# Miniprotein binders against Biotin--protein ligase 1, chloroplastic (HCS1): the designs that were tried, part 7

Target 1, 330 residues: Biotin--protein ligase 1, chloroplastic (HCS1), of Arabidopsis thaliana (Mouse-ear cress) (q9sl92)
Amino acid sequence: AMESDASCSLVLCGKSSVETEVAKGLKNKNSLKLPDNTKVSLILESEAKNLVKDDDNSFNLSLFMNSIITHRFGRFLIWSPRLSSTHDVVSHNFSELPVGSVCVTDIQFKGRGRTKNVWESPKGCLMYSFTLEMEDGRVVPLIQYVVSLAVTEAVKDVCDKKGLPYIDVKIKWPNDLYVNGLKVGGILCTSTYRSKKFNVSVGVGLNVDNGQPTTCLNAVLKGMAPESNLLKREEILGAFFHKFEKFFDLFMDQGFKSLEELYYRTWLHSEQRVIVEDKVEDQVVQNVVTIQGLTSSGYLLAVGDDNQMYELHPDGNSFDFFKGLVRRKI

## First folded at step 7 (miniprotein)

Design S51 (from B2 with V47L)
Fold by ESMFold2-Fast, scan of step 7:
Structure S51 (fold): chain B 330 residues (1-330), chain A 86 residues (1-86)
Amino acid sequence: as target 1 above (330 residues)
Amino acid sequence: MTIKITFKIEAMKMEIEIEITVSDPEELAEIFRWLLELAEKFGADELEIEVRVEENGKTYKFTIKVSDPEEALRILEEIIKLIKEL
């Protein structure tokens, strides 16, 4: 018997008439692609009423879009209730989508279509991906740090606006987010270089209202202020793009040094002592170094007991990036 | 002549894929130097560079796999000479 392939519905939403016209054009061309030959159906926001009926934990497109006052990022939104990867949506369609487009999903799953063993993310996690362009490859990987800062500051801005206690979101270098020693989020960036530009796709997962398997922002907030209003994914995402656009402009104009002090106040690694394994001849020697900050390349800057400066790089063998660091003298 | 260069590096868990298409072999030396400088800056110990050349309806493919960036430059210079002879 011949069965039709599984289809994925992508809802397109624009901030202004300009973005709305782009959405109509994309729907007419039907040119968006996903990996694994998934059939893509494009739907305008006005046609999507049947897909947003679950009010319990569905992302509110209008609440997010009405909050956006940015000039570039987040003005074109792609949403689906369930996706295998928001990152794939933006990266596979980079040339078709306006730069700065964001894709959001309520549930991310792993596994091939039509499998019985499919993993699904907990509801309440803010899962999104967006795009940007850069020209200087030497600073492309530093975008991960700009994104991390924008997330932590967005959380603080939303808490401040609502009169809530600050949730102390910390950065675990290079790309993880923590609260009270538990992971609440992560960042995945990829880039292609085409037509003399680096096409960057940024993916973010942030536990806003889901507790499994670790914790979430609202669980931490309830512990500090049980009767407070809860954080909403739409508010965090809106605040993120406002903060990211500001930080991105600063980063592009003045380099990462303009954000470096804020980054060090936010990360977990100031004055941290780390044991690194060095190969001397064919012997493994353990040395202790103290983390001082970041090098211009974005790797960890550390000082040995000899007061000599080192750049710490992964050895390529450790699953935990922070383990298996090797010293490179600078 | 169409020359496609594909190069991949990873820096701080970020994967960067570089694809460059040129028609003039004289541009290759500067491109290869730039790629190797990026690899060195981000501590890439294993380098793989693919060069695909289309000329007169034929396709030629060169794949360079080296552990040391300095050795890669020497090999790339030899490949440039071969391409110029197509």
Scores: ipSAE 0.709, ipTM 0.865, lowest interface PAE 0.7, mean pLDDT 84

Design S52 (from B2 with V47F)
Fold by ESMFold2-Fast, scan of step 7:
Structure S52 (fold): chain B 330 residues (1-330), chain A 86 residues (1-86)
Amino acid sequence: as target 1 above (330 residues)
Amino acid sequence: MTIKITFKIEAMKMEIEIEITVSDPEELAEIFRWLLELAEKFGADEFEIEVRVEENGKTYKFTIKVSDPEEALRILEEIIKLIKEL
């Protein structure tokens, strides 16, 4: 059996013969690395039957791969039943992997060295990371919004195809996903600059079937339609890459403006009133502002009752909608 | 000398991390001052320095934290320009 704390097995799966040849090449080179001196074993999909034991709910590689009709993203899959970070797999191996490669795990854990008593994510959470390249650093922060939108539209598409009730997944700026006021997901992006390009790694967690610590999509679905078939991580991920590739191409071609209307219909902040506190001559002055949208740099754009425009920055801390902060007036 | 740059984004907070390993730390005296001045010039929120001593020398890690994506990009561009000159 695989021991994830000191070693791990990475299963490689390709959509076509092209990706399959890449997988064979990587296995022959044995070149993929992980941090903390983790020993990595590379295994082709055909060899992977022994890695998952007594696990009837492991991520189904073939179900996912059969759903992919993209040209770039999700065509090369790396899977492990248990990892410390899907993000580490793609970011540390960016130069070795095809751009657009995705890493998926069933369980994500946190711990130190050889300790076995570590935190583990509940099974049923869709946890994945993938890569892309961008040339303009100014719009790299906006990629989180494109990813968020692709997730919400993917859930909608899967529900539509299966004849299921609509699950109202909302975006909480800048990088969280919510249903019925409870967090169901989050997005993290990192990038490294190399050869005049930004090598971007995107990590996503989405509560599909886990419920802890807050809720999940299938819990919401069961509440609306108790006898319905459940959403599957594989179908959502496949739909995600279909939507993401289309939105990414649109974003690169026409900028975020092309996605803004859909984004504003999907986020929690349209027309929301926020009380902003500002210091004037050592006195605290409260201003009421109405959220209008995003600035070109990706911050919240608001209009005051004085008809002035404000760019809202949380002073470098996470945004609290009930504690809006004004750092710069537009 | 080996140099590594990482640009990280989380919740609209941007971090630029520069790792430089040298056998003689005196080689970096001017670079230290320049990086601090660059961070101050473009309005970085925070500037952090970490030093690790290793068998082949010392590794200096600079972390610049920026809330404004435009300023973060300007800082990154100047750092990349400096590295090309070294």
Scores: ipSAE 0.087, ipTM 0.595, lowest interface PAE 5.9, mean pLDDT 79

Design S53 (from B2 with P69A)
Fold by ESMFold2-Fast, scan of step 7:
Structure S53 (fold): chain B 330 residues (1-330), chain A 86 residues (1-86)
Amino acid sequence: as target 1 above (330 residues)
Amino acid sequence: MTIKITFKIEAMKMEIEIEITVSDPEELAEIFRWLLELAEKFGADEVEIEVRVEENGKTYKFTIKVSDAEEALRILEEIIKLIKEL
């Protein structure tokens, strides 16, 4: 019979005594599960010396946790040196884990999502997933934009703190991150609805120090300042949760409108001219539109050459950013 | 009577799965309208709604797959009538 991923070790780490007691309780109950009948072993950070080596490039749990000053997000950490999916860890165990728990791995070998959205995760990529709850389904998909903003601002904050030149991380709508025209990251969210709440699992991949498949933040940094110190995954993740918690609170209190101006300053699409191609009978009809922003649903709002407003839904159509084209699928 | 409704949509590449359990068929019309309004808001080309009913130890399953909101509402109204007759 073919060998399967039959067993997995998860290291649990808490920010304070409260989270540490949760970790002990989870280990005692042995209640965490993974799909495909994978056997899960739970290990407390204090017992994980055999898995965490001081001299390798493994994610540094202590460096990350010591940077956290949040009240909800990132205070409970699950880590493994190698996982098939950080997303599966948090989503499959949503009811067992504190909301805001984060799972990190050094190597993720399968990825989550559809084939074109599968993230390549060699060592050096910051790959993590975490959870949150929302009540209003009409704004649930907008959480992707809040996450994207938190990543871009976290990179900027770390560079600022270290006296480094800013790396201009941009958002390619709806869920990709770019630097100098090359993809450096992606965000994939899923949600279930149970007990009058949307249970959201957020997955993020960010090329910090891996270079493959396209580029990474440290490669860009070395191009601008060759003798600079490298960016660390742990510091970026800590900064991410600080920014995310702030932005999430604004989003929940005041809606996405409170973040909209910052989003437009950060995304690639301000004043972008896009050719929308549609087939009418055997002829291709082209309409030129200019992207103005987002609709209340979170889709692209554009103005045509006819001075009419358009809502673009490229989820079902191809969107070629570099050519400014939206083509209707045949 | 136990009625379980399962619904999935995708919005801006984000997958959302909704599961609702009710015991009163009179709640179904409002739930169905809410689900279809979410689907319409996010531009879903096709919607699939699964309704599972458990009554007197028997299980009944209805699966609705439609690309038109008006057709979906008409089919759902018919299913509600069938459930009320159980």
Scores: ipSAE 0.685, ipTM 0.855, lowest interface PAE 0.8, mean pLDDT 83

Design S54 (from B2 with V66I)
Fold by ESMFold2-Fast, scan of step 7:
Structure S54 (fold): chain B 330 residues (1-330), chain A 86 residues (1-86)
Amino acid sequence: as target 1 above (330 residues)
Amino acid sequence: MTIKITFKIEAMKMEIEIEITVSDPEELAEIFRWLLELAEKFGADEVEIEVRVEENGKTYKFTIKISDPEEALRILEEIIKLIKEL
């Protein structure tokens, strides 16, 4: 197809000599590919001083990498000033990259997001994707909750470290992040199954310093403390991987139950009353239920005024009104 | 015959994509019937079938959409068993 005559430069950066040798190997083989016949050029960080400088508010690879103290996640970084999708970079090249590799871009032309939701990626948004492996397919959907928690805790850690007031980032189930009732981020997970493992690619967008479409973390911060220093994408991403690795290890060892209390303190849905539609003898009945938490499968667990327990499956993209299946746990 | 399976998570909706490329479409007649029966048995919300004609043959893409992750896993396990026997 003649639709794409594009070229793209990917800068590779490793935490230690191990990751640096991987980067050299990838460059020598020219083995990374992108969809739509995009011509890929691989550049080592040491060779790309003109691209990795802080010219015009570019992501600072050194600031990020110097903050990493993880054992698996974020130790291999792929960066480009402009990409169609960070998610495509890691998912299309899953077999070529160390598990835990992260791709970051300053500007994303098209995001993945939900099917009917386009993720907006103006400059200043922290847009990244990374990989992991899981063996138990039943808990793969729960990984988005672990990611959500790691983002909210990372923001708190950065604010604490810089002596800033806390920005209260909340989770809107299943995969959105909110501050003061406005969306500031979202999470997308996809997976493929190969060699008895689920190869998971996680994409995250977080409005750090972009004024569109609704708000960003720095706008909220300026509202609370107008003279404060701004949050940096690099610091948040570093803190994210530190929190994520801890939470991921806990999740893999002890299950989501180990993170459940923190999740409920962070989400928007504790004791929320919602109206659900249920079919009884070919008639539509509206029931009011109160959200209690999550089922083991990661769906909303609610109790009706009849003291029955319900597992709520949303219809479409509506959270306020569920028109989908309402299941009673027997 | 080339088979590719993708498991996609999108806002608690589970999608199982099976892409099968064959030079002779008759090889898929039994697999078609089996996949549709499997999806119905485990309560899939939707099944989409897409056919693409490519230089190396025809690619059939089945997308099974399920809201129940346990049923999704059961469907995935049955598909993996079938692939192992081909």
Scores: ipSAE 0.119, ipTM 0.631, lowest interface PAE 5.8, mean pLDDT 80

Design S55 (from B2 with D45E E46D)
Fold by ESMFold2-Fast, scan of step 7:
Structure S55 (fold): chain B 330 residues (1-330), chain A 86 residues (1-86)
Amino acid sequence: as target 1 above (330 residues)
Amino acid sequence: MTIKITFKIEAMKMEIEIEITVSDPEELAEIFRWLLELAEKFGAEDVEIEVRVEENGKTYKFTIKVSDPEEALRILEEIIKLIKEL
C-alpha cells in the first residue's frame, strides 16, 4: 500500500527551557510514531524557518506560545502544515509526550474514527488535539462538556479583549458547537487505560476563518461588525487553554456540578421538547418529553407528559439521535 | 500466567477502551466489579468483557456479557475458578 511510503514532518515548540529539552530528547530518540507505517521527521522550531511562515495563512507558533500562561496544557506544541489527524499524533504517542501536549495543523484532510463523526478541515479551521489523564472512569466522559465550555468561553474572552460583539456559540449535546443554527465545530474524545490511569485524547475542530462551504466565526463577526478585526486561531487556542485549565481544575476538585449552570446557559437544549419511544406492555408508545438538564452520568434528563423522568441515550442506528433508548429513573 | 482483560464502552459517543494485564488471578474479582460498576454508571445494556489467559504456551479465552448483573457475577465466579485451576 502507498500509505506505507507516507512521510510527515512535525515541528516541536516549547514554552520554556523545560519543554525545549523535551523536544530535543524526542528528536534524538526519534520515538514518535504514526499509524500505517508513516515515517515521522521531528524538527525543532529553531530549525524550521522554511516551514514556519510569518504570514497570516499559517498557524503562528510564536503568537500562540507567547500568549500561553498555563501551568500544564498547551506548553508543548507539535505543528505540521498538513496532517491526516492531530488526534492520531497525540494518542499514538501518549507515553512519549508530556501530558497536556497539543498538536495543531493548518490542513487536516481526514477525520478520526470509523464509528464517529468525520470532519474534513478546510484551511482556516482551528484543528487541534491534546492530552490529559484522569483516574476515575465514572467521570471521564464528562470531560467532553468541560472542553465544550472552554471553547465557548474562550471565544467570548477573545471577543471581550478585542472589543468585538458577542458571538453566541452554543453547545449541541453531547459534542457539537453551533452558531445561529449552523455547526461551527465538534469535539471528539477517546480514552485508553494504562498504569491505573485513563489516558484521554481530546480532538477539537472549530471553524474560525475557513471560507466555503461552511459558516465560521469570522463570517458571523463580519455580518455583525463588517469593519472589525478578525479572530485569530492562535488567540482562540491560547484563550482555550487558559479557560480549560481553570475549568479542568474546578472539575477535578468539585466535579461537574459547579460548571453545570454555565453549561445550561450555553447549550441548545433548555426546555427542548423531543419525542421518545417507550415500551409499555410489549407495545411501543411515543412520549413527548421536555429536557430538564443532565443526569449524574451526563445523559439528558427529561420529564414526560406522563410525569416520569427519562434518561435519553443516543440511538446509533437512527437519523434522529433524540429518538434513542428511553431509560426511566424510578 | 498472563491474564489480559479487554473492555470497551461508549458513553455520550466517547469511546473508552480498557486493557489490563495481570499475572495474579486473585486481582480479577476487583477488576470485574469495577468494570461492571462502570458499565452500570453509563447505562450500557450489552457489553462484553474478554479475558485472555496465557499459561504454559496455551491460550484460553473467556467472554462475559453484561446484561444481567446477577448472572454476570455468577459467570465471573466460574471464570475466576477456571483460571485458578490452570
Scores: ipSAE 0.678, ipTM 0.849, lowest interface PAE 0.7, mean pLDDT 82

Design S57 (from B2 with E46R)
Fold by ESMFold2-Fast, scan of step 7:
Structure S57 (fold): chain B 330 residues (1-330), chain A 86 residues (1-86)
Amino acid sequence: as target 1 above (330 residues)
Amino acid sequence: MTIKITFKIEAMKMEIEIEITVSDPEELAEIFRWLLELAEKFGADRVEIEVRVEENGKTYKFTIKVSDPEEALRILEEIIKLIKEL
């Protein structure tokens, strides 16, 4: 990859004097980097009045930060009005940022910085990434289930606090979020290993107020209660970190088993029947199985009409939730 | 001597990359056993591990791709022996 002329401005905001001092240090060192030799400019929140638009559509840093009561997650915020990837911001700078730092953007785009015709995400989508550390690699992939659960519970909490109708956000295993059969979000986790710890970067996209191309939470809410107050990205993100920190502590202390019942109440797959294709003597055999839950490793556990147990793994073409078709791992 | 081990695996659509750098070949057996344990836990059908050794301006590369954990461990132990002879 050749050197890019692209530039990016990152606004830094801290919850307390501790995080504010970290922000000042980062700006003084100018040590944050992005892929493809993107030039990074660091700006403190106090200096960013001209960068934060006066319209109601820009993410409100103060509204979010004033809602945070966590001890670890979400206390250090990085914001930009437009980014190619919030995930890249936190993962590329893992060693420079406090663990639990969150990056938020109003618009994610795909394409080169010099392209005149660039795809842009709809404004109003809550797009964020944050970091955490784990020591036991065997349970690292289960973190994405903890994240999914925290998102669904955060939406519920915000609706409850605002006296709004309940929006039933469901989990489509392993990493998608749905409302009324339509996708409203997704989760992408990656991990590297440094200094005997797994450095996990969590990315989340949630359609809060974008209204296209599919659906969003506020569109669902308007359908149920047209005159109600709308959900705000800032309030959902704050509620997310409150729930996530609680669930993360339970997960670290007691394992996923402590969250398993709530997860099964929230996912789409209870009692789902699926067709498993298996190759026997160069012929395809189809067996019908019923999903029972998750294995300890995080894969789907199912029971066949033959009374055998099956562990089902994701594949690009092997699991179609709505068709009930899946291929067994060979 | 600089020894870099690279292991990349996908579990539940989550990508996990492990890079470990050591200077002492004696650490490799424990590292390889740990990586194979993770591959087993993640339900990996195949294991791919790359070992890159740099010494006195020369680079040596070893790559292993196996589906049997016992075979993988045997081959990795032979790689350790070769590295110790450099």
Scores: ipSAE 0.594, ipTM 0.804, lowest interface PAE 1.2, mean pLDDT 82

Design S58 (from B2 with D45Y)
Fold by ESMFold2-Fast, scan of step 7:
Structure S58 (fold): chain B 330 residues (1-330), chain A 86 residues (1-86)
Amino acid sequence: as target 1 above (330 residues)
Amino acid sequence: MTIKITFKIEAMKMEIEIEITVSDPEELAEIFRWLLELAEKFGAYEVEIEVRVEENGKTYKFTIKVSDPEEALRILEEIIKLIKEL
């Protein structure tokens, strides 16, 4: 296992002269930090010819950057062939990086998650993290739903542009992505609060061209259209930021209600019947509820047999998602 | 006087860490009310708020751990009173 990250090189790439000047400033200050005393070397794209091999297996910085038409997100790129965590790069350096900066790696080891298991992402998985700011803490956790929608719509947009059949990417609440009942991706968001703003770091993993652990988008595509052109990580990421910026603006201006119908068309849970376990005294009572949507807080809204509305919360102690839900009367 | 407030919450698997530093105890009531409102909105059954006060070279630490929002407000009012007496 390649767990040790005693040193790493971060390649900095900007969309315009504005972002290029930021990259030069960061390199001159040597201000980017990583955990575990990792030694960081900052390299400008113009100086990275020896690191960026003309290899179609590595993330193509130029293909991605040339596809970006956004005004905020994805215009400043940090890339390394191998990192312990793209999330750590952006979250530990939030104050130094332009808001909306994205970090991409070809191989991520350790990762983030609830388990302390060592894991290494295979090449072909799209692993990235980026930043944003929000002011209203009441809606901060809803950002993960906006991100999920942007991923699903980005995949559809790339398929449309290339004349490919649609890949039916679905959302499993709150933060997983599925195709044909198999997990193809996940979203991890974290936030700190500084200077009266929530500093949000968004991490996304999407199986584009890797079969591990379950499936990938290109495997699904080949199953539907064996002679089709394959999806590229660079194209999906570019399309993601285009969709995300649009959806983020709608979300900030009009609230999640503006995206809610699209979310319900995309998620796995419309009219789903779920058995929830309630403790009454020392006895466990099973109740059937029907999922109606989301509450304003972002939890599952359900209707019980008593025709009452309930908010469903995870109890934190169950490995089975639905068995770990607790009803809270609203 | 330097007052540092630390609060963590998890909502739909998303971790939110709030760290606020103030010098005026009069700001505490509004901050605590805001934190408790966020905790209640996201269904945090056990709330832990850490308050560190540095005054005259000494450090005082208050940890509020409650499962009832009304009890939390009462405890916070007493903590604010104690801090104002430093």
Scores: ipSAE 0.718, ipTM 0.871, lowest interface PAE 0.6, mean pLDDT 83

Design S6 (from B2 with I16F)
Fold by ESMFold2-Fast, scan of step 7:
Structure S6 (fold): chain B 330 residues (1-330), chain A 86 residues (1-86)
Amino acid sequence: as target 1 above (330 residues)
Amino acid sequence: MTIKITFKIEAMKMEFEIEITVSDPEELAEIFRWLLELAEKFGADEVEIEVRVEENGKTYKFTIKVSDPEEALRILEEIIKLIKEL
């Protein structure tokens, strides 16, 4: 099966001796799996000197790991120059990896196969996935909002630390990131249930320094301050985990209410007026509502001109932010 | 007897998969009620539940797709009765 076999190399890096021993154990057992019978080769960071330094623009594992001051998240890192999915690495190996492990890649590709072209993301995008555990399924979907906030605050913190103008990263509910009306990132979460816990895998893509004709954080930064030092993926990821661990602890202890005000200051939807279209007996009914915030379940809470409350669902409603239009499937 | 329950749902662009394994059919009613309550809390329009039973070297599979909670519970109660007869 030599012609259909896929293979990849995963470099393992730990913050302390504890994580380093985990990396050695994983390599000795060769226990990491990927879908479609992909052949996995595990390499310790100490053995990967030539692989890491052969590419000047590769993710710098040491720069990231030396910046980490977290107690749980980001302390164990898996890196590959090219992967089909960082999400698959952490989700398929949840039981083998310390909770909070992160997988990073420089290039993510899709469309593998004889009749399909291979699509590849440009270098400079920050693409990563990490894991966490939650016990209360009712609040698991809200983790997407905690992640979104951590990204926006991480960008702000890095800019502040470097004396740069703040980049106004906004949240487009439920899981997209925008700057100046253009998408710069997205979040994808999946969850499985095992041993009375929800095993959550979080995937994030953020356009930091990609040269595509749309936008990225560094393009926005150069527009505001042409002589500025550029943002680095490693610095943003480090700041992300610092903010995420803080916000996750608040979320677990005090619920989303503790983060709700910051979320509303950061999202695109405060006081947005939208038209809700509903089909009744094959007749379209339109009602204008104003977005007020989130329900306890994490859906959009809106109020009509009649002062009635509405809950808007992405699975039951089509929401177009730029057109202010929501359609119900009836 | 080994009973494996697989529950799949999508809510707010997040994918959820719950796998539960039990050996006692008497536990199923509470598990199914919990899964349906979770689906309702997530705001899911439809859920898919697969129940796989292994008994005396034979495998039995029940798959249901449910959008109405009352109908879902009735179907699941009938599945429990069938499993108890294996």
Scores: ipSAE 0.369, ipTM 0.715, lowest interface PAE 2.2, mean pLDDT 81

Design S7 (from B2 with I16M)
Fold by ESMFold2-Fast, scan of step 7:
Structure S7 (fold): chain B 330 residues (1-330), chain A 86 residues (1-86)
Amino acid sequence: as target 1 above (330 residues)
Amino acid sequence: MTIKITFKIEAMKMEMEIEITVSDPEELAEIFRWLLELAEKFGADEVEIEVRVEENGKTYKFTIKVSDPEEALRILEEIIKLIKEL
């Protein structure tokens, strides 16, 4: 990909003196890299208060970091007002950053600079990526389900803490988040393998306070309680890491089965009837199946009216929630 | 001899890339079986494997894309034999 040379500033913030020393080391080595020959400038949080201008809607590093009570995740923060990808920041620098480091941006953009129109996400969307390590590749893809649960529970925890009405965030398998039938978020995970461990980068987008194009959590909240205090991205992210670390520990110790009941209460697919299309002898055969849950590998488990079992995969099976239509891979 | 293996798979919309470097060709059969078993567990319909070998200042490259684990293993076994003869 031939993109023009660009530059970005990354502000580094640590929870304790340990993370602060890591930040100083990274700045001294100037070792963080981004794709397309992007020049990276590293700024310590102590320097950012004097060098970086704060906007009214900029992510508040101090508010987030003061909320963190985790032992691993979210203790090292990388922030920029504008990035092409938070995921690229953590994945391209996996070996340089403490595992569990999080990157946050206020605006995510796509496209070339001056020669083409640049697309920008609206401010108010919580856009972040973080890292983790796993040893057993067989369960790596299930991490996206753990992340989804942590997001839904984090929203509930913040609402409870603030005395706000319940916002019913639901999971659309495998990796989307919905409220009242409208998408409010999504999860993207990638993995590499190094030193006998899977290096996982997790990206999350959650519509907290952005007004376009669909809906956001604060728009739902205003509809239910117009005079209430609004949800803050910083508080949701802090609550997310608290829940995620707890769920990750359960997942690693006891497997996904420990979270399975909560997952099924939270997802959109309990008892859903879907049509599975398969091509037999150049003819399309349709079977109606009922979603039961997940297989051990994390794919949809469904049962036909004759009690035969089906495993449904997203790549070859077009899953349409509103139509209940799934097409089998040929 | 330096042997670099790059394996790519997508499962449940999650992309995985595995890079393994070995110096002993005798390790390849076990590594390839592990990778194919991992692909099967993730429900991948197609696997992409690149094997790059550096020996005596020369670089050799083998790339395969297959949908059947048994066929993949058979092809990889032949690639191992070729590498052992370098």
Scores: ipSAE 0.534, ipTM 0.779, lowest interface PAE 1.4, mean pLDDT 82

